# Ledger of designs, part 13: VHH binders against Formin-H (forH)

Target 1, 361 residues: Formin-H (forH), of Dictyostelium discoideum (Social amoeba) (q54n00r34to394)
Amino acid sequence: VSLNEIIDLDREFELLLDKLAIEDPIKRKQMQSLPDISKRTLLEQNKADIYRTVKHKGPIESFADVKSVISSINTKHVPIDIIKTLRIHLNTADRDWIQSFLDNDGVQPILNILKRLERNKNRKRKEHSILQWECTRCIAALMKIKIGMEYIASFPQTTNLMVLCLDTPLIKAKTLVLELLAAIAVTDRGHGAVLTSMIYHKEVKKEITRYFNLVQSLKIEKNAEYLTTCMSFINCIISSPSDLPSRIEIRKAFLNLKILKYIENLRADYNEDKNLLTQLDVFEEELSTDEQLNSQQGTQIGIEDLFSQISSRVTGTPSQQELITLMTHFQRMSSSNLGLGVWTLYNALANQLEDELKIHP
Below, E stands for the ipSAE of ESMFold2; O stands for the ipSAE of OpenDDE; V2 stands for 0.75 times the mean of E and O plus 0.25 times the DockQ between their complexes.

## First folded at step 1 (VHH)

Design s06 (framework vhh_sonelokimab_d1)
Fold by ESMFold2-Fast, scan of step 1:
Structure s06 (fold): chain B 361 residues (1-361), chain A 123 residues (1-123)
Amino acid sequence: as target 1 above (361 residues)
Amino acid sequence: DVQLVESGGGLVQPGGSLRLSCAASGFTFSRYAVGWFRQAPGKEREFIGAISGSGGSTYYAVSEKGRFTISRDNSKNTLYLQMNSLRPEDTAVYYCAADWSYGLTRPEAYDYWGQGTLVTVSS
């Protein structure tokens, strides 16, 4: 049961209308007739004020000086209450305050907390998970505004530390992380950052392959909201590229992890969950569509086809080991944070070498 | 006890070369991205270059000059900076730093810092 199902929504919304001094009976009735999702959105936007009596402001005394706020969170042992107070403020702060916060490196202390939590697991499990949750919510608050989203999407360090939260036992925290990563992945700079972060996750968590823990969670977790969000993230990361070869390569990683068998099991276990079934349908329909497009473009040479041709000519010759070495260099390069620049450098070097050797393909 | 110890600094004439070394101890060196920063008197600390934990990726602020090369030897827990065609403007204290999160160009992201080694480029 979600927190929104436990809370008396009508009671909490009535308190919000009182706080906003909405005394006109007609306007009050109109606002009370809003859909539940709209009411929850308004409550979330005004959460600091509504829950003031039960969730006190905490130790940050003033938000007028942005640098003082940043200094209060830039310590080695930040109390959870300070981060909660910051999170509440970030959800209500104006654009100018958020811009100043970003310009003065306010995100870095939050990232430093996430970094310390991963490296030092000496904290009690509950305190560790709560601090991860509050830091993730601060990032979520920043991403609600365009300047915050652009900032977060521009720095792979942020997504690298966010993916480390995917292995937390707190289901709501990893659900939120997947929602945020999906939002980042649809941006121009963010897709590459998210892909790189999943390689980083593999390295840190010592996965046998990229996405292994994520795909295994589809079997392990029994929370329908999480499963829906997880499938949505997978669909988002595969379908964000406009070019067919990129979609095929990303999807191939999931197919090799036998995701289709897990989808079959999820259909059986959650046969009436419309949201989850929709995400399962999206995965299978896009796979089918791309397979049809790939067969229609069969005259174009893809990466697998090129490698197959090279491999067939080189296998069994003295050049086989050199090809393996070259491919190993490319594998390491594909795990880097540099992205497009490294591939263009290799292409420039290859062109120069081909010119010197008079090789004209 | 985590330590990063820089060495190889000194006085060099314009057009000369220096190789800086950074010896790491007390942490799993191969897991960290490591980089070089410098700070001239009265100026802010500036990024020079960084290298990923595996050594497979390098990142340079001064790559347009083509004068500096970063490398590492994980078997020796050592980071290197090869500096060629040195100019008086390169005079600074050079710092070695390690970053677990691969924040690379951002000094604020780095977990561990050395004490620095002075490089003076003068006639």
Scores: ipSAE 0.007, ipTM 0.441, lowest interface PAE 8.6, mean pLDDT 79

Design s07 (framework vhh_sonelokimab_d1)
Fold by ESMFold2-Fast, scan of step 1:
Structure s07 (fold): chain B 361 residues (1-361), chain A 121 residues (1-121)
Amino acid sequence: as target 1 above (361 residues)
Amino acid sequence: DVQLVESGGGLVQPGGSLRLSCAASGSTFSSYYVGWFRQAPGKEREFIGAISSSGGSTYYAVSEKGRFTISRDNSKNTLYLQMNSLRPEDTAVYYCAASYDRWLSTGYEYWGQGTLVTVSS
């Protein structure tokens, strides 16, 4: 992206002068003395000529054969310029071309590039970030067409690899990924795919819980546009389900990560940013509304309230140490890769024991 | 990692039905996309279909639509292939395959050893 991109302006401009056959030393020196903005303008105007001269042309220049295009990107070392050329084409291609691209697994080579970049994250960090950004923009281009959006929403492997881009240092790239994921999350099929992708992100990044890195970014990042987009994504994923229990379940993960404290800090730090404040308001208004609806449908007792009741009865008794030991077992269980199954099994055993001991709620 | 073992193959008369099973062990099975493939003598391996990690979505090769049904039971770590109206051309070794991040007909990382299905009188 322009803000975080390292541009070798002088080298690119020198190539332009070579293309224009400007060999007079005096005239060449005068042109090299132009302001940077003038140099960039001239480069943009002559970009097609620079591309041809530098021999960045390849099999992908011919878009008549979809399979040839796919094979040109299905290699171990794909040049960034080839992916840029593909991105430009995907933004202008008709529906039939895009359908053929999807039918011939054209998305898979792009995903393979993203997967390789994750494996090699300590190599060529500048080129890594740029290639990751261009691959994400190819996915964005596909999503502008209904068939592309439906494809991405229907096949969780695409969203699974998109979320790996959230750890990029390029603020514009992670902002775009969150915008795309939010768009997918509000579709009927896409909400599940996004939830699955955040589980995948947790496993690959070894997060202690789903959404941990996402919520921490609300404290770490100082870019107002990113923060607004991040809050918007969180709001979309929580509010997309029409049923109250699903919204409460998803929101609980964020509440447990202390998101309300970060919202308070963001209100103080960005008190004049209307867009961000709107997203913070949406989160708190939806929470309030759902708490009122939850009260009408029955009384919910939270984990903290239950623990407070247990703690008040056990603290200062001989059972205090046993409770600490039990909580230590639960702490280890919460860190296991067994997921819901281990908690369900424990609850089944506890119910059986309570029945045998005649303990009543 | 996940280990896969197919079972249920055997000799079946034309027009008959057969249910194949694929038992998974190792990593959490419910996190994987799983599919069925077959390879007839002297032919390349052919994709039959795949099922999402939750079991909510299925994808079938056009040639298999209507005769074969894929299902899974995550509580038993088992994948199934129900085959109906079997023909001699269905004779093949049937394989199950799993992938953590792949949904389509290509790119599966873990494969079973196969189970032989023979359709003959």
Scores: ipSAE 0.000, ipTM 0.104, lowest interface PAE 21.0, mean pLDDT 76

Design s08 (framework vhh_sonelokimab_d1)
Fold by ESMFold2-Fast, scan of step 1:
Structure s08 (fold): chain B 361 residues (1-361), chain A 123 residues (1-123)
Amino acid sequence: as target 1 above (361 residues)
Amino acid sequence: DVQLVESGGGLVQPGGSLRLSCAASGFTFSSYWVGWFRQAPGKEREFIGAISGSGGSTYYAVSEKGRFTISRDNSKNTLYLQMNSLRPEDTAVYYCAAKYLPSYRDDSQYDYWGQGTLVTVSS
């Protein structure tokens, strides 16, 4: 029994509860607390009835005509019930139906809804949260099939709108979005899309640096499942590239945001949480492994080596005099009684400038 | 309340082997990076090696990598250093230390330190 098999079981069981129209939070929680064997038994007993006939609400009469279904969701004001009905259908539709849905741009209306919700987020807060959640679950349903995952990973516009959902007030929706983005990030094509989407997130949310809100959530959020998923996502985007320089550059952004301090605090606050501690271990072990690999390649960087590299590139250029001036400032700071704090302040300012100039990938 | 207690030091002849142990208590051992340092009389403290909380990652000082092996047993809250092919210049007080991240030569970044165990390599 793997963690992925347990996650799949819980997701299938949640689908069963939705199809049985069990919406009472107390009753739903009671049923979700059942042992795995009981959940599997209930899924098997109800499989034929519940998966064969989907309950239809709203103006969607039939799912036989894919284009008709797409037109039903491609309107300015889509009722929540229509999106719920679509989500249920996407979880049970065969591969040929899903392929037709993707080929006829069925994903675009869902993205249009997410885009409109972001534009109008100051209105109808309850409906906003429910629609955002249902649209995210439609994307999740599509990603359960290989063709859907490949489609979503191939189009950065999809991940751009998914990252905007990280601002949702629903912790379970925020957690699901991070799970989906992590799954996309471990694919060859999807990794670049996710990195680009985090830049888009920075621009739309006016973050001071990329990943700022994500890293701050490690301090703010007190939900262990969310924290575990967040660390898992961070680990996925750092470790997905096979080449050492790419991993170092991506990790640098998180190190500059003081993620190691937050990891230290999380270890103290969640000392019994095996899943979270595993993700914290992964981050630190991969950091250590990459530092060792970097040093073994003769790139254990001393001050003299760094200066030699800078000097060789700058000597004979107009920048040479500016480098001399900058080094003179550092010489004065090195004689200061302020110590380590002055150097850390200069490093923080340099990191901020590098982010503004987009020097990192 | 946090304690690190080294043991296993003693007199050994050149070319011999010795295994040091460090018993940890008062913190969640498996969550910390732990490492070994040594200090000879009149010399600066020197980093030997460090191991991640799970034991999956190890980092050694270049000069010692071939002769020394670091390992840990989280079920016993114990860190080990296996020292082979010992030389007179290995004579030092050996310290274990714990932190969230290793630094290969920056002892100021370690949170907890033991009292040390003396290793003497002579005939």
Scores: ipSAE 0.000, ipTM 0.154, lowest interface PAE 16.0, mean pLDDT 77

Design s09 (framework vhh_sonelokimab_d1)
Fold by ESMFold2-Fast, scan of step 1:
Structure s09 (fold): chain B 361 residues (1-361), chain A 123 residues (1-123)
Amino acid sequence: as target 1 above (361 residues)
Amino acid sequence: DVQLVESGGGLVQPGGSLRLSCAASGRTFSSYAVGWFRQAPGKEREFIGAISGSGGSTYYAVSEKGRFTISRDNSKNTLYLQMNSLRPEDTAVYYCAAQSPLDYFRSWGYDYWGQGTLVTVSS
């Protein structure tokens, strides 16, 4: 049985409400109606200074004005206790509040804090790392709601600043960042954003190749939870694409960095860690499976497979309507008596356009 | 996976004190919320209290508040339960358990239980 089943979650949450001095029966009922996930997050993340901050700023109903909240965090020097209060509220706010927060650019002040921290790396490391941790937890809270996940997955600016946090000395912050990036990478739009952010990371950190620092951390870090999360992230970015060519190309970058040698060393050093061993097994099993598929497929790609790949990338984007229009033209051509010549002409025109746009296979 | 082993149980007289330890191995202990539970003979398992991964937040069952104190040492991967003013009704097998607060974003489960340690309060 799981811990959350054995710990009477509602009983423990009642104790939290007592500690926060929430005595109003209506307010207690509202808070007890929160999703179990929100209750668990509040219980785990509560500290003495957070209790004082929540008490000082008042209960959740005091956050009714979204714009006022955004203004309080959109200042040059934001106290860490305000970010902690925001994190607690983001974990408990309803969908309409979060939608308003996103619509009024509430994420931007959090990104501005992360950007300032990156610029001021030479200052005190502990304060720097703790503020990065709290900002990352705010992003985590937003990702628990579908609209928040979609927002973060749609804007590479967010993931660009998240990957810069990977050089923090605070191991729990590195681990959380990789967990969040893995969650983003398994979404269709988010996968592209994460890949782009790793290129950004390479340029900012002056890596010789993308993923260099990430793969080196498998040798340097001795924290089993971090190592497991790092391997999970790597597995997510490689295996998320449904098409074999994409998986092979992404995996090739890691193979070129000698990840298989590091996996061998990790097996020796962590031979009793089931979670880490599982992620190492996943990497090698997926590699083996894809190599087998690659040997069976050759260069034969079917029309349905190609269209499925295009559709998954275009659906939900502004390009969707243009794709529908283009397919409608192809449908008309397929029902005509013009034959092979019209398709050959279309291919010649497409090749010429690709040359002009510098798009190469 | 986290493995948990309780120790420190034994026979104590009413009014006595006892400190239980829970040693964790495997994954990084500091990321897990951990708690203490007990099961008295012929009764259901009962929650005693819990402590967050950072150690910054603690929660106790109302009836045990002030007599029992939960603490952790993440450098030693160890959870502690300090039990004071023990009573015959505190006689039970005591268990520690762990769960990650971030299980939402992880592909592996974090629900782990120790084997238990017996505490007998009797003259």
Scores: ipSAE 0.000, ipTM 0.109, lowest interface PAE 16.1, mean pLDDT 75

Design s10 (framework vhh_sonelokimab_d1)
Fold by ESMFold2-Fast, scan of step 1:
Structure s10 (fold): chain B 361 residues (1-361), chain A 124 residues (1-124)
Amino acid sequence: as target 1 above (361 residues)
Amino acid sequence: DVQLVESGGGLVQPGGSLRLSCAASGFTFSNYAVGWFRQAPGKEREFIGAITWSGGSTYYAVSEKGRFTISRDNSKNTLYLQMNSLRPEDTAVYYCAAGSYEELFRRLSQYDYWGQGTLVTVSS
């Protein structure tokens, strides 16, 4: 990438942020820290919307019948070449064709392939990794157009299956998935879908906690581009919410997984990698800024304040009696000579239950 | 078994300097983020600053940044607070705290272990 290309991309992306009325300094900085492919995806989406509403009169090889294309990929065994052909077509098809593809559930066969690959993961062949890669590229092609991005952001099923590709041995596939999820996470609807997908990933991959495998990859993987993209994704998911409490709660999961120790190790191992160092700086600077902002708000939420908020929402509902029962258990614990360990155990159980119920900021 | 013991408090004149120490025992100090808090008579306990387990990152309350410096020595299991340009309003009991969670350094509930405190009096 030349200096002129960097200047062009950064300048065009600045103009896009202005056009989208993104004025929050934290969100703006975070979006400017996105990988080049994520920035290009967002820019291409904006350009494609303009281009694809105009009927192109040039000679184009295309699939005339959307339903025939969907039928060809909606089989129990789909040849890789058919998925490659679909990917090429999705990158060039006009808006009306893509709209018809989405309306006729054309994404579902791609998701069914990803589901089957996850079911058969113990029978991993090189072909399975390549097929995951090609399916991910089809999703990437759809995200280049506004209607495709909106579809993906609106249906958590898609992001849920995308995250299953994160355990692939193909580093380029992992990197692409994280780049696409980062682009989705910075949209209003997409942020929630991405958080839900990480809970789904925990359930399917049997992780101890949400984000465990993602954070562990910062120690295991030795590919600088992947590490940069992984940190960029983490920064996007944390900084997307405009409200301070949501950012603090999301960041808590990563801090509890000792991410700051891994960041220290990455600084030592990759001391000359400017792109990676930038993403490490973003994480630490945003943490410092939010802690400073939290201090400036001057009021720490105490036990009485928290209980008052819970009580006002629960009083007069069917849940009131259950809250009284829970508080009675806590009252008995507080009256005993039991130590910190019992409260810690209850907190661990509560965290596990909240993950299972998908309660998150 | 877990203990945090603060020392170095005392009477100091306005404009003076003081260095506080916190000695940790009974746990693996290098695995914990540690911080300093203070409480003046009749006021809530307030955050001063914190340092990560490695010492690679420090966080300060806005009013203390530039006057106070936090450091740690993991080989000695000790946390330090260097206080410069002290003012009468810095008069308080200073507490050392350690926590396995770093997400909310200013939230008292995030710290698992606390010292007994050391009194700092800045003469009026």
Scores: ipSAE 0.000, ipTM 0.102, lowest interface PAE 21.8, mean pLDDT 77

Design s11 (framework vhh_sonelokimab_d1; at its last look DockQ between E and O 0.03; V2 from the best seeds 0.00; counts 0 for: pae E 24.0 > 2, off the site)
Fold by OpenDDE, look of step 9:
Structure s11 (fold): chain B 361 residues (1-361), chain A 123 residues (1-123)
Amino acid sequence: as target 1 above (361 residues)
Amino acid sequence: DVQLVESGGGLVQPGGSLRLSCAASGFTFDDYAVGWFRQAPGKEREFIGAISGSGGRTYYAVSEKGRFTISRDNSKNTLYLQMNSLRPEDTAVYYCAAYTGWYSLSEDDYEYWGQGTLVTVSS
């Protein structure tokens, strides 16, 4: 048996254990110690729909009835163990069960828990963080399948509640939330939802600007995985739109927050972390690409936008009056028979000035 | 049944080029980002690069930038890896994988995996 075959089997088997939500390290180790033939058998048995209900003969039988499960979690006080059990079940349940869960509004109770936790003044307590984490994991489990992803992405309050979970002290939870938000953002309807939720986050968390806390996390956090995920999320929301102007606009918000400075620092501090460096490269490369594209497409800045920008820059400066005079002149010129001639002269002057600027930057 | 089947592996001389293919079946291919990983003997599996479902975005490991190019043909349910300027250090089993997420560099996030194809770079 080639080393490659062994490695492949072990890897596949680990993935299977993950799919089966076997999280107990002891149990995992025991399973990993199984003979190869047993591992292969288990893999074959589970090759079918990743979501085949492992008929666990155990306490999971109590979760056979979707309505009962939903009722059990649709209470004001839900034990964390029930949510854990739900998480496990959601990871192993077949498509039909998940569909039924969704159809019976099973997601809402989970969101309600998250909402309650967010409102709690003691939300940063370890116990609450764990509950929040488990709820998030349930959502993650649902999002593993297309119908779940679509449902979650379309659920009106889902992304808003998710973004609020970003302030959890659990680094794993923050990471997961960002991953899930990124996944939602790449969907047709999800991108707008995520952007809107980030606005919501700003309001609720009283950020100075949109994405402020996120960008600040790049400065203050030390966990490489989390930092990587932050950058991944940022890259995702910037790059998801197909139109260049949208990407530029989103990116501009981050640039204004001095993300490039933080990127530089991260490169220096994490120069051996390939994953993080990859995400940093993606940001810079996409920035460069879009800048190039923008330069090629000409400043299709609408006339109104251009004037707005100029006005914004000139307002309160000595040049304000000059701009007004110039605009007034343009207005008069528009009604003049000599207008074309005047425009030609202005163009000539502008070109001359541009040449001068090239010489004297 | 979901299947990812890699092909195109083989022996190549240093400095040579090779194109790997990954044929996908049993799932909606364009709904998944797909990527390439490799595992050298005695080393951990490492991320090479990935491409979004639509094919509009690609991202690569820093170490592989410029030498490797990933592309996909959704009409054929096929993922490609063009490898140029191959080195002995590129000797590994190459795996294709599928993920529903975005910009994932972690093998743990990928849901479906191929069996791999061996690439040997040797004089």
Scores: ipSAE 0.018, ipTM 0.401, lowest interface PAE 6.3, mean pLDDT 82
Fold by ESMFold2-Fast, scan of step 1:
Structure s11 (fold): chain B 361 residues (1-361), chain A 123 residues (1-123)
Amino acid sequence: as target 1 above (361 residues)
Amino acid sequence: DVQLVESGGGLVQPGGSLRLSCAASGFTFDDYAVGWFRQAPGKEREFIGAISGSGGRTYYAVSEKGRFTISRDNSKNTLYLQMNSLRPEDTAVYYCAAYTGWYSLSEDDYEYWGQGTLVTVSS
């Protein structure tokens, strides 16, 4: 997924219409149908006006002083208008300004607002929705340039606070968060961070297993753009690793949540939605391809080969005795009349433990 | 049981130095950024500084930068605050706190807190 496809001119122009408080559907449609040149012109004019306003009055006195901007948002109670003004500026600021903002730790205060909204999600719902949307848009604006994307993708603490938006009733906010997380997940550093953040999401949301709420949203939500983005995110986290074993293990979590049944239902309900159908096709085609590759690479590896790999890594280390003890437990289980169900239970417990210990494929 | 325990507080003369320790247990210490806060008599709790889970990044309140140094030893699950050139106005109860984000100036954002250790700077 291309960052430019996630953050485009039409989205930026929608932000301008929001800033101008143009809420009439007919007026918005008329404005959104303007040529790209006209949209860019209006965005540039608005940038000039905002810079002039901030320079002369307002809570942020000058955008030239990055540290002053950061201190304005690094407070316990940040007014919505400050975040809106910051969001507009981030979409038009030059590379040097953004670099200074990142270097002075300006990103974290925005994410702290998202965490506070999660803690206080039942309070002032309208204010909650506005702040959540504006903060998410600030993150999106930062990710428009390479240095912002690299910064956000490199810190697990960033993505931990972003995933808090995944269960919001505000469909546009969780759609944008999924787009941003997908862009992060396709980077080498960001993939691990996103996987770790989904464990954090499970813990905060009290999910019985990782990805439970995300997969359930495929059944619950009726917004085609959201469903397409959700499937795209799932496809990105599964297919980003270049190694087959990692892709198989990540995909297994979704297969265990019966995602194939939901894909079948989505095909029936959205039979003419090209973008959604494409994402559903990608999931199934990559599953098929990886199953073929798995067979061809001799991953029909027996117990003896797996044990040889484990033994070579553990023999001569302090862990050797623990492995012997674990094998003794398995030997007793194999001699019992308990059957397949007990082995399945142990595998479920192992998966839960691996999630708790953050052991990824 | 999640626990943070501060130690090393006491009476110190102006211009002196003091090192505080905070021992963590019951959670995966290296997954959390940790920080120091202090509360002077009759004042609100104020942020001093924070250190990332890896120890690679530190953030300090402007007024304390240069006199105070925050560090951590993940192998011992311990956070430290080295305080130099202490002044009478540094007299406060010092608290350690853990946060799942990178840093926050607001005490309400932190998940886990210690009970505090008293530092008195007086002749």
Scores: ipSAE 0.525, ipTM 0.821, lowest interface PAE 2.0, mean pLDDT 82
Fold by ESMFold2, look of step 2:
Structure s11 (fold): chain B 361 residues (1-361), chain A 123 residues (1-123)
Amino acid sequence: as target 1 above (361 residues)
Amino acid sequence: DVQLVESGGGLVQPGGSLRLSCAASGFTFDDYAVGWFRQAPGKEREFIGAISGSGGRTYYAVSEKGRFTISRDNSKNTLYLQMNSLRPEDTAVYYCAAYTGWYSLSEDDYEYWGQGTLVTVSS
């Protein structure tokens, strides 16, 4: 080992002792006399667990008592270090602790923090976004286990407050929010909630149409992980319904926002990003597949098929002769030198008759 | 303190090869995607390529495919850039940068930056 490496270890360990506020000369001497392997272990542990070793000035020193934890975050002003500590604990807590946290409405204080951040003027932009980030990481931790995911997907306010976080300038926070929303959207109960929440986003943020800001972000943002996650979210909300009409309706909102042009630009700019290209391919392949299915299911019905349907309904009834008479009139009119004009007049009269029959049946 | 320190820059002839290193300390290197950027005199900083935290995926700017190879050794907390077939237009200050996600073309997304190492390609 070099002399510079030895000096670096001692220097880093002294900084650790200062950071931990170990000022007692006897304690410092004891810590300084530790073997180098022990010092390296403590440095490594404290780099990975720094939030667990930071001295807390708040009321919370133990996460064993769920109600005490919830009380500490269910206040008007919550220090970010408490939220970071909660996030770490949510990732390591056993199922029974998590169940108790959910049963005691522990999610609501997290959502209340997000709500207050949305309403409050942002005096320190970076710290505002970091608190949003840590709150969404708490939600992510809950979603890692089944009972948490089921609770979050069924909890009424969660998706509404999550979509409002999409306006954060912190790209990793908006990326995580989209990842979580996509996971919710593939669940039976969560899909409708996510769609409704995007309407709520439009109303609160005064978008011109639903998804406008989301689609614009595909042009504005340069982060490949964000772009991939955003396209994955879009694909999830379109593809999750099993019925073709629902998929067509949802996709139409994005097509009207010209998403295909954004996809073309993304292919050019990120031509070697396999993950992003895969999501772009999914969008276009699902579009093509559903267009083929739509054509096969006869959403554009042909004249021969219409006639067959009408004929099958009237054959063997008194209306059969009236249909023949009407078709004979159409046959004569098809030879008219007025051409399209005759058919346009018939369509206008039929529409007016149908409207009149609804008023005076 | 978090540090990224580039090394291995210098003068090289056209057509030559150079390997840059980036030593990382003060953070969990394995959790970060790491990228290479460069800035020629008087030009904006540009993305060269990136490698995932595990090392399983590499990404390259279109113009750099085939000449440059990015690798990492997580046991040594070190990122490498192997540059082959160097050209005078490769003359720049080369930076390594780290990001907790995958990769980004935007320099603004990278959390930690090195100070840079100068590469000069000249006869």
Scores: ipSAE 0.000, ipTM 0.193, lowest interface PAE 18.3, mean pLDDT 77
ESMFold2 (binder alone), look of step 2: mean pLDDT 81; pTM 0.825
OpenDDE, look of step 2: ipSAE 0.006; ipTM 0.281
ESMFold2, look of step 9: ipSAE 0.000; ipTM 0.090
ESMFold2 (binder alone), look of step 9: mean pLDDT 81; pTM 0.823

